VH-VL binders against q6p0a1. Designs and how they scored, part 6

Target 1, 160 residues: q6p0a1
Amino acid sequence: TQPHAGQPMDSTSVGGGLQEPEAPEVMFELLWAGLELDVMGQLHIQDEELASTHPGRRLRLLLQHHVPSDLEGTEQWLQQLQDLRKGPPLSTWDFEHLLLTGLSCVYRLHAASEAEERGRWAQVFALLAQETLWDLCKGFCPQDRPPSLGSWASILDPFP

## First folded at step 6 (VH-VL; framework fv_masavibart)

Design b18
Fold by ESMFold2-Fast, scan of step 6:
Structure b18 (fold): chain C 160 residues (1-160), chain A 121 residues (1-121), chain B 110 residues (1-110)
Amino acid sequence: as target 1 above (160 residues)
Amino acid sequence: QVQLVESGGGVVQPGRSLRLSCAASGFTFSKYAMYWVRQAPGKGLEWVAVIWYDGSNKYYADSVKGRFTISRDNSKNTLYLQMNSLRTEDTAVYYCARHSYTSDSYLFDYWGQGTLVTVSS
Amino acid sequence: QSALTQPASVSGSPGQSITISCTGTSSDVGGRKYVSWYQQHPGKAPKLMIYEVSNRPSGVSNRFSGSKSGNTASLTISGLQSEDEADYYCSSYAGSNTYVFGGGTKLTVL
């Protein structure tokens, strides 16, 4: 077969070898302080050094190709997920997508200057949280824990 | 074919107001962030303001903050800049520019021809 | 806002190569891939020539190339032609949806 001549060299291999500087600290830095919303409402990695790490490159791909940048796209994706879902558990990819979409909603909620926009993003986040909870419960969540939409919205918007 | 056409420039006295418009065509306006960039006669380019694709967020250069307001009407494919409390140093050609939708690019990929604003007494 | 430093002018002869520098800080040029270059002919709107440090949009001659080292980005024009005579501006994202331009460089083709 053809060797991977066009790929950048990694310092790590599947069986071990010298590790690229990847650690839980890098992922934490990326998720906690390394992300920013761009003018299109899409999450991006601020620091090119962090973006050049293996977890940074992977995260960039997921954010660009799997996380919607706007409210309409987020609502459409959620509807598609709900309509096509055959039951829990979600695949690993769908679950990652769900979590990153939720993270995007949190950033958009924080960035929103108007109460109406905050309310819409809070509503979508509440629905995403419900899907996450449904998957974690394997469809059998305790009776006293299913959230109402209004309850989630009030929790996510401290100044409604 | 992408086109951006500015209008609304003119001569105005200090302290007055003026509103600029930018008519967009040839692309899905509602999917792009938009900018205003100005250039004083014989000087370099200066970023003025940006508005997100859905109108939800707006950012301004410190020199215009509190005086200028950027807005958009996605149903009319039009970008606006409301300029209040104009100063002589606001005299410039004002350009409308489009943000590329590539998430790793912070660039002004298409520009209008500009509209001249002259603030003089 | 001119946070980026460019030389006021550069010159070259037809067929030669010239380089225009753009110096910023680790917050704009040094740590990021968000450097773009614009060409402006007298009385005309700016035109995007290079984005993300080294990428060319469709329709821009491959004589134009970009690079960076540390806090300095560079635009290189090879095979210099008379129509290249223009003002060149660098720009970079500076964080928090804030953008900066260089002061501009006048290129004269001798």
Scores: ipSAE 0.007, ipTM 0.555, lowest interface PAE 10.8, mean pLDDT 78

Design b19
Fold by ESMFold2-Fast, scan of step 6:
Structure b19 (fold): chain C 160 residues (1-160), chain A 121 residues (1-121), chain B 110 residues (1-110)
Amino acid sequence: as target 1 above (160 residues)
Amino acid sequence: QVQLVESGGGVVQPGRSLRLSCAASGFTFSKYAMYWVRQAPGKGLEWVAVIWYDGSNKYYADSVKGRFTISRDNSKNTLYLQMNSLRTEDTAVYYCARHPYTSDSYLFDYWGQGTLVTVSS
Amino acid sequence: QSALTQPASVSGSPGQSITISCTGTSSDVGGRKYVSWYQQHPGKAPKLMIYEVSNRPSGVSNRFSGSKSGNTASLTISGLQSEDEADYYCSSYAGSNTYVFGGGTKLTVL
């Protein structure tokens, strides 16, 4: 959510070759093995060659400018999504951001060294997962609206 | 205007401890990763440690691992370096430095003026 | 020894161009755009001159430029001025959240 450079791309694509891997194959490589967290807690693409593909450039823009890098930003984005959402289905844009924000949470969970920090990211991830399930269950499973951010502690961390 | 001011340096005997501080102003400290970098007299720069913006992750140079601890207090806009089991080779000017507010950059964009630590008998 | 290799010294005359090299491995200099350059005058803190191999911060003269070929990055100073006389350090991300510096190059303006 934070524009860091103000210049997300220096140049437009100069073309996509016919011999480049299909976009789904490149996206799988990027999402599975091509990402890492930087010291700011933001996901970035490790491999410059993968980053220079058409899907790599698009993913770089989304990660840098539209996916929150910290817990507060993630909670704010989730709250905005919940406030504006009328029901399933989400737009393709919102669904993509939901998935990428969830992926970011998984990386933050894995990187967290403190139990309390890990717990906070796990709680936010669970709420994002519920939003995703609510979108995917089209009358065939529970479609209860996901709980608001203010109620997550009682649901996801039921400390007696 | 970004400012970083180090303090806590001085003369100390081998085996003792010192705690360095870096007071930050002119930017939202809690949003930036921070570094410690040192320079022995007449020698080059050596990276010492990095701490993530929220304090959740820390990394150290092999030469200080297990002896030095980096920490921060975002409510006080202050970075710390706890130096234990000091050795004569730890004698250096210690600089506080800031990581830029970007995802793909790996650099030291602003530096403090440094604080001298002398480890001698 | 320093992880990145720089010449100990370089020299040039006013108005000339000089180049300082910084050689590492494929895991640091040869990787992504990780290289930055710093200028240090005697008794002063280092100042960022170049980042991401070739970018200049606001306020840095366009006489300073950076480039990279394979595992070697270069800082070029054109139109050499007396105030350019300083120590120059390259730095790179080295993977696994670690960072390395070059040994430093003393620039003398003859």
Scores: ipSAE 0.000, ipTM 0.540, lowest interface PAE 12.7, mean pLDDT 80

Design b2
Fold by ESMFold2-Fast, scan of step 6:
Structure b2 (fold): chain C 160 residues (1-160), chain A 121 residues (1-121), chain B 110 residues (1-110)
Amino acid sequence: as target 1 above (160 residues)
Amino acid sequence: QVQLVESGGGVVQPGRSLRLSCAASGFTFSKYAMYWVRQAPGKGLEWVAVIWYSGSNKYYADSVKGRFTISRDNSKNTLYLQMNSLRTEDTAVYYCARHGYTSDSYLFDYWGQGTLVTVSS
Amino acid sequence: QSALTQPASVSGSPGQSITISCTGTSSDVGGRKYVSWYQQHPGKAPKLMIYEVSNRPSGVSNRFSGSKSGNTASLTISGLQSEDEADYYCSSYAGSNTYVFGGGTKLTVL
């Protein structure tokens, strides 16, 4: 590996050398016990040992670069997803992004100190949950497509 | 050029209140979390408080929790520390500092010159 | 409030190398990447020297390097110069939005 250059870039990116398959137990440990919100509202991995594993490095990359950290960014991402989505199933990558964005919303909802802000995170989370349910139902659910961002029905009734 | 300028320090009696300000320039203030860090005369650095970029989340050291309140006005590029129920052990130079580089880096990348708060009877 | 342990002082001669240790627990040093180091000259504000254990900001001399072994992080200064004489503080993120500093080490360049 190269000497550190003083950049915030993850310098443990040597993942191409890993030959063993990822252990499901490592991923579960990361998701169950390993996440917290940072001061900018991003989810990050608490344990650097777990973060340095191949699944940990991949998760860190996804959380840092692909999961929105603030409410406005999350709402914009959801709107873009809804505009581009043509039906279930989502690709594995898109489904993972959807799940992690929802998980981020849960952490932000718990951390929010103002009732109005909590309400907005809850609204976005409900819409993300409905996008997830639509994918899991594979067309068997009563609803063909989740309501658009800003619909009050999506908060009050997940199966409108 | 990043600049942080603290003000509001002075001499106060125990039990009184004081408000510190930190004027930020040279960067987009609303995009950064901010810190207060203090240093008692001849002693080491002690973290006091952090406020997230939006102002929605605030966290404090146990020694000041319930007495100090951190806040910010992003329209004025200004960070504040409201200090209530001051004690002699709160005597210190108070620095404001900017959260560094990436959201998960947890460092103090730029510091102001500090403002002295003296709590004495 | 948990603090990190540093030696009170360290000394060296010009051209030598010195190392300053910073010892914590697994929750703030051993299991974390968030150790940073700060230089403070008398009467001045601290300056960031190392972040994330071993990374240098732009403008910091490559004579300064950081490392970590177990629960102990280390700052190494090679080719000591008189202007390196200062107090050095380590810091880390201990989780749960809690930040800790070491007690500080006074470096004397003889």
Scores: ipSAE 0.006, ipTM 0.584, lowest interface PAE 11.3, mean pLDDT 81

Design b20
Fold by ESMFold2-Fast, scan of step 6:
Structure b20 (fold): chain C 160 residues (1-160), chain A 121 residues (1-121), chain B 110 residues (1-110)
Amino acid sequence: as target 1 above (160 residues)
Amino acid sequence: QVQLVESGGGVVQPGRSLRLSCAASGFTFSKYAMYWVRQAPGKGLEWVAVIWYDGSNKYYADSVKGRFTISRDNSKNTLYLQMNSLRTEDTAVYYCARHGYYSDSYLFDYWGQGTLVTVSS
Amino acid sequence: QSALTQPASVSGSPGQSITISCTGTSSDVGGRKYVSWYQQHPGKAPKLMIYEVSNRPSGVSNRFSGSKSGNTASLTISGLQSEDEADYYCSSYAGSNTYVFGGGTKLTVL
């Protein structure tokens, strides 16, 4: 478990009652089978019933208003993330934004018809993955060493 | 001031090819996905093809797969439809249409006036 | 063949309300909110009247409204006027970057 990754879903109060907590299985179904890339390169939730669940509504908000749909926007977000690298760990919201942007890159990679386009999306995904590793290492890894397979293996050794 | 102007239609014999063009103006063409939609004389609308805003992906109706190719030139603000192996059932007015992206929407928000393609022998 | 089912014709008198249905499946109309409606006058290009089931673009009369129940979307035109006489088509996003249209409904204002 990480401090700012995989946050559990909580119940909320509505009017005089309580909303029932959403099960983790709903989020897994949304992420595994519920998403589709539209003609503008933006991820959306395929099933309107799933989109109407509590986690579905929150995911829709992030996908529609925060996750870039094109290469240029994704590169601009990546630049902002790199500027934040020396600061404290990302907020839960920004970390989710980072993860969903990476997921968007994977879908764009899958959808790309030409090898050169796949290469560009793969490169951006790799850089986003590196920023994810940097953020997960804040307060956990030595900050003067970039995350790598060797570095990651060393971190895993204390937690067999 | 959004305008879409189709051209390239005409009378052609079965088995031949024809290329349609759609000249776009009044909006940033490179930011919109584009469609071709056709309508046979006296019949309803049929979606033909879509091309993503950057040209990176294309999808076709089953009736035209393998015969038609959609393409675009964002530097010229022009959409194309290359129609090969034409059949009499391809006779229709061909409309160029823009993808309207309103929040979550997927729709044909602006249409050209169409160009008639007649496939006859 | 049309993927979405519409009645071939509908008629009404000036001032009346009429409704045009559009029936699909759970993979298009029933499972999604991307139903749109188009008006086509003879010899003219189609015009967008409704998008996302019930939303109107700028410049479309508030006499036009849309709704959806299960696998059936509906276009309702209130206060019928002679200029409403046209063909009406529904359309829905069907997933995987594919799109379907209804067969069209001829509205006659008697």
Scores: ipSAE 0.011, ipTM 0.605, lowest interface PAE 8.9, mean pLDDT 81

Design b21
Fold by ESMFold2-Fast, scan of step 6:
Structure b21 (fold): chain C 160 residues (1-160), chain A 121 residues (1-121), chain B 110 residues (1-110)
Amino acid sequence: as target 1 above (160 residues)
Amino acid sequence: QVQLVESGGGVVQPGRSLRLSCAASGFTFSKYAMYWVRQAPGKGLEWVAVIWYDGSNKYYADSVKGRFTISRDNSKNTLYLQMNSLRTEDTAVYYCARHGYDSDSYLFDYWGQGTLVTVSS
Amino acid sequence: QSALTQPASVSGSPGQSITISCTGTSSDVGGRKYVSWYQQHPGKAPKLMIYEVSNRPSGVSNRFSGSKSGNTASLTISGLQSEDEADYYCSSYAGSNTYVFGGGTKLTVL
């Protein structure tokens, strides 16, 4: 069992006799092969058994309550994040949120059938990727290395 | 108070087309995925189609793929089902239904009263 | 090409308990928590009775309960009453934005 940052409303019990989370392999399986978009455009865990693990429960809560499911919400959260950057560096919670919001954008990009819709999600993702790169560079990123969709995969690897 | 009201049903010959409408009220229509579910006389329920809250994605039962088109107009709070190349086995009461409480719940929480479509020669 | 399997009919006397089964596969009922149950009276639209296997919407009697074991979900109605006489349908999300229904069970209150 491990603490969850903030407690959104949750129908599942956390703590007590729950098993310790598995190794990073389980988290990789959840993020890479275990997710799909639902009919509301929100990422969710496909497999109920995976969702019932301790890391699955935590991920589900974050996806349900903290990761925006639509374009407007994603743009709004991006603005809030940009406003927050005036102060201290991103917390681990904010960085997780940023990472998962970017992943959600990638799924929405893949699912979009219209060119205009794809372009809009690509634009928002590019801005989120810039924020991620800026945080990794401590705000001093070279002007000649803008982030791209392809570079996002390496950022999803375990953080130092 | 959630209300869904279907219209557009009637008697039609095989091979013809018909368009169904569902007028929604009592909730923010643009925030919910919507469904069409049908029921042949004296038979069970069959899912027909789903449309995401923003209209960006649409999915169909194998029995209607290529013949039926689901659409919505969020400015008018209205759901549509365009039915082409109708067959006698499409005869059914067609229900409009709303997607449930949470985005990952996969339930039909409110249903309209239905509209009868009869395909006969 | 298959719906979820339910018994065609079930019967009970007032005050008794009855259970209706709904059997699917690991890709729908067995692998997911998205099982719901609907009650339909003759000539009426279906009404949601149970969602996510065992949860009741506001306004549904606590005499109705749901459970799941393996690939089989069950709806149990305790303290059977005459107004419970209806058709009952199970449904499950089947992945890839597809949905399946059971064939329906006619409950007769003797």
Scores: ipSAE 0.006, ipTM 0.558, lowest interface PAE 11.5, mean pLDDT 78

Design b22
Fold by ESMFold2-Fast, scan of step 6:
Structure b22 (fold): chain C 160 residues (1-160), chain A 121 residues (1-121), chain B 110 residues (1-110)
Amino acid sequence: as target 1 above (160 residues)
Amino acid sequence: QVQLVESGGGVVQPGRSLRLSCAASGFTFSKYAMYWVRQAPGKGLEWVAVIWYDGSNKYYADSVKGRFTISRDNSKNTLYLQMNSLRTEDTAVYYCARHGYTEDSYLFDYWGQGTLVTVSS
Amino acid sequence: QSALTQPASVSGSPGQSITISCTGTSSDVGGRKYVSWYQQHPGKAPKLMIYEVSNRPSGVSNRFSGSKSGNTASLTISGLQSEDEADYYCSSYAGSNTYVFGGGTKLTVL
């Protein structure tokens, strides 16, 4: 059987194009050394030129408009995720969102100067990490579902 | 089918307050960041404020910081702009606009018809 | 003051092509791909015509095209028609959750 008229897309793009837009080296640079907290507590891409690449644009959109920048927003998002989640696996979008929220939480934990604030960020991060691990098991690991924020806070806080 | 309808505009004296509303329909409001953009009579467009999809983060133009507060009620599909300490230079048509929701978007993809705010003595 | 510079007016005859420029800095137009263009008829809300420098939304005529060179973005309208007479605004994301607009260009179809 003869194929339809037309050339393979990968052959066309290799012949006429520059380097692939979603270069792994660019993503590594962004995630390893390219992120910082701004004055509002939002995680952002430090280099505006890197932010203008295809992977940088997508990452910026997620960080700017979908990842909460404050503790209350992060707790509300986690609670909403836990309430609406039917079980693993998460969609690719939701899993990416979960990972970026966790990364933002780590930056906020590092930046926190007060013990109480640091403790609250650590608690939220721990719960996000458990959500991530639970999703990676895809229901096959002998792991309990992660506890809710209220349950975890009650266990760790001696003065509610 | 996407619709944004602003309301709450009117004539107010300097120093007073006014609250604008934007009723959204035809899309899942709770999944979109929203904007307020204004246009003074005979002048160009000026970005005023943005609010994240869940209401957790808010950002303002320097000209309105400390005076205006953006908020939303996702259960009512409504965006708000509370305007305090109004000045004559705040006189403008105020537009509600939706953030583009794709990996390549940094744009105002749908706009309401606007509501006129006149600040005069 | 507008952060992005546009000419106040431009004019052309039916069937001609015209170009509207939008000049910023490396932190908005020059270093990014986040330039959009809006058309506004008198008394009406703005309408998105171009986004990400050169992309057209569904329903926008291919007579409208966008480009960028250095710190200057351009909107080109070919085959001018009377209904193209309007104000045109450029906009760009400027980083750190801020957005900027050009001063606007009034297009007159002679």
Scores: ipSAE 0.006, ipTM 0.518, lowest interface PAE 13.3, mean pLDDT 79

Design b23
Fold by ESMFold2-Fast, scan of step 6:
Structure b23 (fold): chain C 160 residues (1-160), chain A 121 residues (1-121), chain B 110 residues (1-110)
Amino acid sequence: as target 1 above (160 residues)
Amino acid sequence: QVQLVESGGGVVQPGRSLRLSCAASGFTFSKYAMYWVRQAPGKGLEWVAVIWYDGSNKYYADSVKGRFTISRDNSKNTLYLQMNSLRTEDTAVYYCARHGYTSESYLFDYWGQGTLVTVSS
Amino acid sequence: QSALTQPASVSGSPGQSITISCTGTSSDVGGRKYVSWYQQHPGKAPKLMIYEVSNRPSGVSNRFSGSKSGNTASLTISGLQSEDEADYYCSSYAGSNTYVFGGGTKLTVL
């Protein structure tokens, strides 16, 4: 059975305060050069040794079960986020999910060969970026909400 | 009953083209990545190409890159391999194979019976 | 030719055990869990025997087992039977959506 939405698969409790030995270095290596798209369009960790670390296992579970692998799923998740959002800040889990979904969009954008498909991934990525920026403002942004769907996508489109 | 049936093989001269087909049945074709794997007479298996479940991404072995094109038609449950600029070293039995059930199942779980391609002058 | 190294042949008597090795690098066999083994009888298509180093598909005899140590994966066949006589190939995911095969091992049951 799968976990409920909003219930992370691994608790992030630090044993002994602010000293998390090795975890930041592993996470840096995972995000810097450790990810790739598989044949089903899902992000996965290339190196099994890295994936077998505690932060690697947690990231794998998030990518497999919580980050959409296709365009339709990504658009649905974004819509759900926008419908439920009251204002900044997002929960830590939602913010992490937002960042990983955006990362998935970047990989899919890079892998897309058709101009129309690339444009759709760029549009969704632009909206995810807007949600991220709006959250980072914590109520100090000039605007209450991100701009509408189409306004940012044309700037980010790799096929102008 | 998963079944993969290859066709389109034959004898062809160097520099010519052939198109191979693989008819899939017994499973939801559109949910699986697909492979082409070849085997030269008396030699071992060699991976040729892979195509994602939706046809959006394709990857090739260096030996065929730029000459072969993998494609699929999910409405017809059919996988294709367009082989251009054929060389004598492309002589082999060409197998259609299915990716494993999960996205991380990097394996060839079902294979067709193969179709022979002979490139000779 | 082949990216993974297998012995060209191996032989055993009925009831004995044999092991076939498959040696790669840290970018395929050593660093990943995606090693699979295939059995091919003369004139037939390959059949999946082992996946993810040590797992058996439904219908594959428990006489077949897999393991890995460092950059070398191994297929062990216990209680050899005449029908085991075939060619055996290892394969590994090599990253970046690429795949490699071993050169194959001919098993002769004496």
Scores: ipSAE 0.005, ipTM 0.591, lowest interface PAE 10.4, mean pLDDT 81

Design b24
Fold by ESMFold2-Fast, scan of step 6:
Order: C-alpha cells, then structure tokens, then sequence
Structure b24 (fold): chain C 160 residues (1-160), chain A 121 residues (1-121), chain B 110 residues (1-110)
C-alpha cells in the first residue's frame, strides 16, 4: 500500500519487495505529518524510516544544512531573495529552499510562547510569502499586477 | 573545554522554594539548548526540563510541571531552575546538561558535576 | 514520560564482552535514531558514550558499540576492563521536546 499521512510510518515506508515508495507520496507524508521542531528551532524529520527514503534523505540534508533555523539566518536569506527580484525565476533548488524556509517560519510561529516572538516570525513569514509571489510572477504575470500581502496587522494575527 | 558548574543546592523544608544556577563556559552558550536532569539518591536519571537556545520555549517532565521554572540569561552564560512547592520526592542531585552539537542530536553531550537538593522535614 | 526498560545488573570477566539492552516503544526507541548511552561512576556525573544509536564521541574507546532492532537498543562492551565497572543509562528523545531515561544497569567486572 501507498503511504499516506494517517498511516503508521513503520508499516508504509518499506514494502515487502524492498522497493522505495514513489517520491511524491513520500514527500506529501513528510511535509504533512513527518516534521517537528527540535530544541534548536530547526525542522526535523520525526521518523527514521521515512528519513531514510530517497526523498527523506534529500529533505533532511536541505533542512539540516540549508534552511535557516534562527531569525537572523532567515532574515539573511530573505535579503538575498529581495536582491534577486529583478532577475530570472529562481532555480528549482532555490524555490524549494524558499518554500521550506517559509514552512519553518510557520512552525516557529505556531510554537512561539511569547506574543513578541510570534510577531517577529509572522513578519518574516509574510515577507518570504511576498518573495514567493514575486518569483511566481516573473516572466508571466502582467507588469501592473504585482503581488501584495496587504497590511502587516492582518498577518500578525495569531495562527492555530 | 566545555564546563558546566551547578550551584544553589541545599537542605530545604517541604513546600518551600529553591533556585539552582548553572554557570557555563568554554562554548557559545546562546547557541545551545540546555537541560536539567536529576538523580535521587541510589536511583536512576530523570529528565526534568529543557529550554531552547534563545529561551523562547520550555518543556517539563510531568512530575514537575507547574512547580518548576527553567530560565536562562544568555548575557551571563547562566541557566536557572526555580523550584517551588518542593516535595520530599524532589530530593536528588540536579545536573545541568548541554544539548548535543547539532539539532539532529537529541542528547546530553556535556554534564556538570551536580548539586544536591535535599527536601526534608 | 515512561521510563525505558534496562536489566538492573550485568556482570562479566576481564576480556569478555557483555551487552546491555534498552527497550522502549515505537514513539521513542523504535521510531527514532536518537538513542544515547551514558556511563556513570560512583559519585561522578554521567559521561556520553554513544549517540544516535551507534556513534561514538571522540575519546570513547572503540570497545563500546551500539545497535538497535525494533524497540530495543543495545550497548555492547568488548574486552571488558576493570574501569568499565559503572552504571549505564540509555536515553531517547520521545518527541515534542521530551526525553526519557532507562532505569540503569549496574555493570560488575568480576
């Protein structure tokens, strides 16, 4: 059986014929239910078997070595993205990096105990989301339809 | 050389409070999550609390929730454990411990010498 | 958090090998690779011996090795020496920033 988010990882990650599950199904399971924040604020793959699949190993490498775990690192990546606004669309790797950094911000926002901390992560997430929208519009969207996220007040509202 | 030095232990009556300190040196304290682990006389190790590297989140063992508060002062390289409503079963050597070298390592890589807390009538 | 299960004691003679087991559940030992082992001599602080199931920190003898099968992790000490006599504890990350320790095993070198 094909892996899905609700199934036990021990039962779905390794088949009877020792064949790897298809990459899209595993990636969905990883992103939907397989991640958690560790004590250093970094996203981590919870299940060892899932982390040992081909897409799991790739994701682990990206999260561990390339996705920033702290506010300063995230802001540095954001600045680099802003400098790339006038350039060509991001590579597939850079776009994945952007999406996973945004996901990391959402986890940090949800986990934050203090309102001030939550506000800082919400603001950075909003700016990363804006860069995502800008990149998606490169060479495709009309010049007069740039993305807009609205006021910061609406984005700073508490998330579940 | 990583060093962790606990202090503040002593004898205290049930229902009272005590604050432990852990002075860290030999590494960049603000980059590491920190733990408190205790050991009752003649018994095994028990995890007590963890605090994230930036102090933003704290987690506790069920046995101490609502009574103990972990905190840190990164400018002073010091970890604290505020222990309120102490019970006789809180009697133990309290160890300060550092989170391992990377976020992937869920371990206690360096330990202090411990400080004894005795809760007795 | 529920404690991990270890035998209370184990013994061996110098030069022999012994193995200490550490049994948990799928939410700690079985589902993760974050099992670590600690050595504690009387009156001393614990010392990290093994991390991530089978890895040794620098300075730890290669006589110490770790493994895991299902919900049980194992610490094996080969070529037993008198200085190995100590209490040994396993620990595992249990998710949601929580941690659990085994009850400890007293190793006696005869």
Amino acid sequence: as target 1 above (160 residues)
Amino acid sequence: QVQLVESGGGVVQPGRSLRLSCAASGFTFSKYAMYWVRQAPGKGLEWVAVIWYDGSNKYYADSVKGRFTISRDNSKNTLYLQMNSLRTEDTAVYYCARHGYTSDYYLFDYWGQGTLVTVSS
Amino acid sequence: QSALTQPASVSGSPGQSITISCTGTSSDVGGRKYVSWYQQHPGKAPKLMIYEVSNRPSGVSNRFSGSKSGNTASLTISGLQSEDEADYYCSSYAGSNTYVFGGGTKLTVL
Scores: ipSAE 0.006, ipTM 0.581, lowest interface PAE 10.7, mean pLDDT 81

Design b25
Fold by ESMFold2-Fast, scan of step 6:
Structure b25 (fold): chain C 160 residues (1-160), chain A 121 residues (1-121), chain B 110 residues (1-110)
Amino acid sequence: as target 1 above (160 residues)
Amino acid sequence: QVQLVESGGGVVQPGRSLRLSCAASGFTFSKYAMYWVRQAPGKGLEWVAVIWYDGSNKYYADSVKGRFTISRDNSKNTLYLQMNSLRTEDTAVYYCARHGYTSDTYLFDYWGQGTLVTVSS
Amino acid sequence: QSALTQPASVSGSPGQSITISCTGTSSDVGGRKYVSWYQQHPGKAPKLMIYEVSNRPSGVSNRFSGSKSGNTASLTISGLQSEDEADYYCSSYAGSNTYVFGGGTKLTVL
């Protein structure tokens, strides 16, 4: 026997009449279950059972392989996004990566012990937030193109 | 083969400072978080401090917070513990230990042989 | 920080099986997969025996096994041998980048 009785449909299916891929409500439940930074600087799901579900495994793979775990990697990813982006909207996948990278950045900002490192994470987070707002406010709220990482760094000198 | 070798232990008076070193070899040091764990004579193990793989974050046991500083030099494959304001209750064998081989594993997979720190008058 | 509870001692005869318990809270043992066990012979550094509750590192005998039920993790040693005589410590990640150890259990092989 090929199929198991009662097996749920694949969450990768799309469109009306089919299961939507990784419903937003499920993603919020995973976020609410508690994410934490490990000692390698990577976000992971605290609840072992939730992490072993299909959406939990997908989120874990995204966090592990596609979201940068360090400051340099995060800055490089943001710079690549800014250099290649022509305007809103981002693809669904790019938007998801932007959100998860911003979330990772917030956790790293709270975890940072050095004032200088904390300042750099705050700068990167502010730019990621502006990129997110620019995409969300496509035509419905005032939003200028966000400043580039290089431009932001030059105008925010910690030494007056 | 993975090796961790501690040094810098000795006898010191209360209130003084001591710096421990741990030389790592046999693995890519910059990819692993590192720990200090201590054991008082005849007592159990006590976690002291952790430092992330890139040196960006550090956490301490409440008993040493504000007195001890963990640091690392990834170019030299060396872990350090700067111990200030030493107390008699800090007397212990100090082990350096490596965080497990995956980022999601919270364990001490390899240990050094330890270095004895004795704080006495 | 919360310490994990282990019995102070346990004993067994060669060839028998013994079990060492490690009791914590839902914040460490109960809610996480990050329980590990260490063996320490007198005058030696600890050695990792079990990680993630039940996994064995390369080179550790399959006579050593781990399990967890609720807030209590257990280390079981089957086919007990004289070389197993040592102190055994459990450890767990306790959240917020903190770590806890059990008080240790002295295993005596009769």
Scores: ipSAE 0.007, ipTM 0.568, lowest interface PAE 10.3, mean pLDDT 80

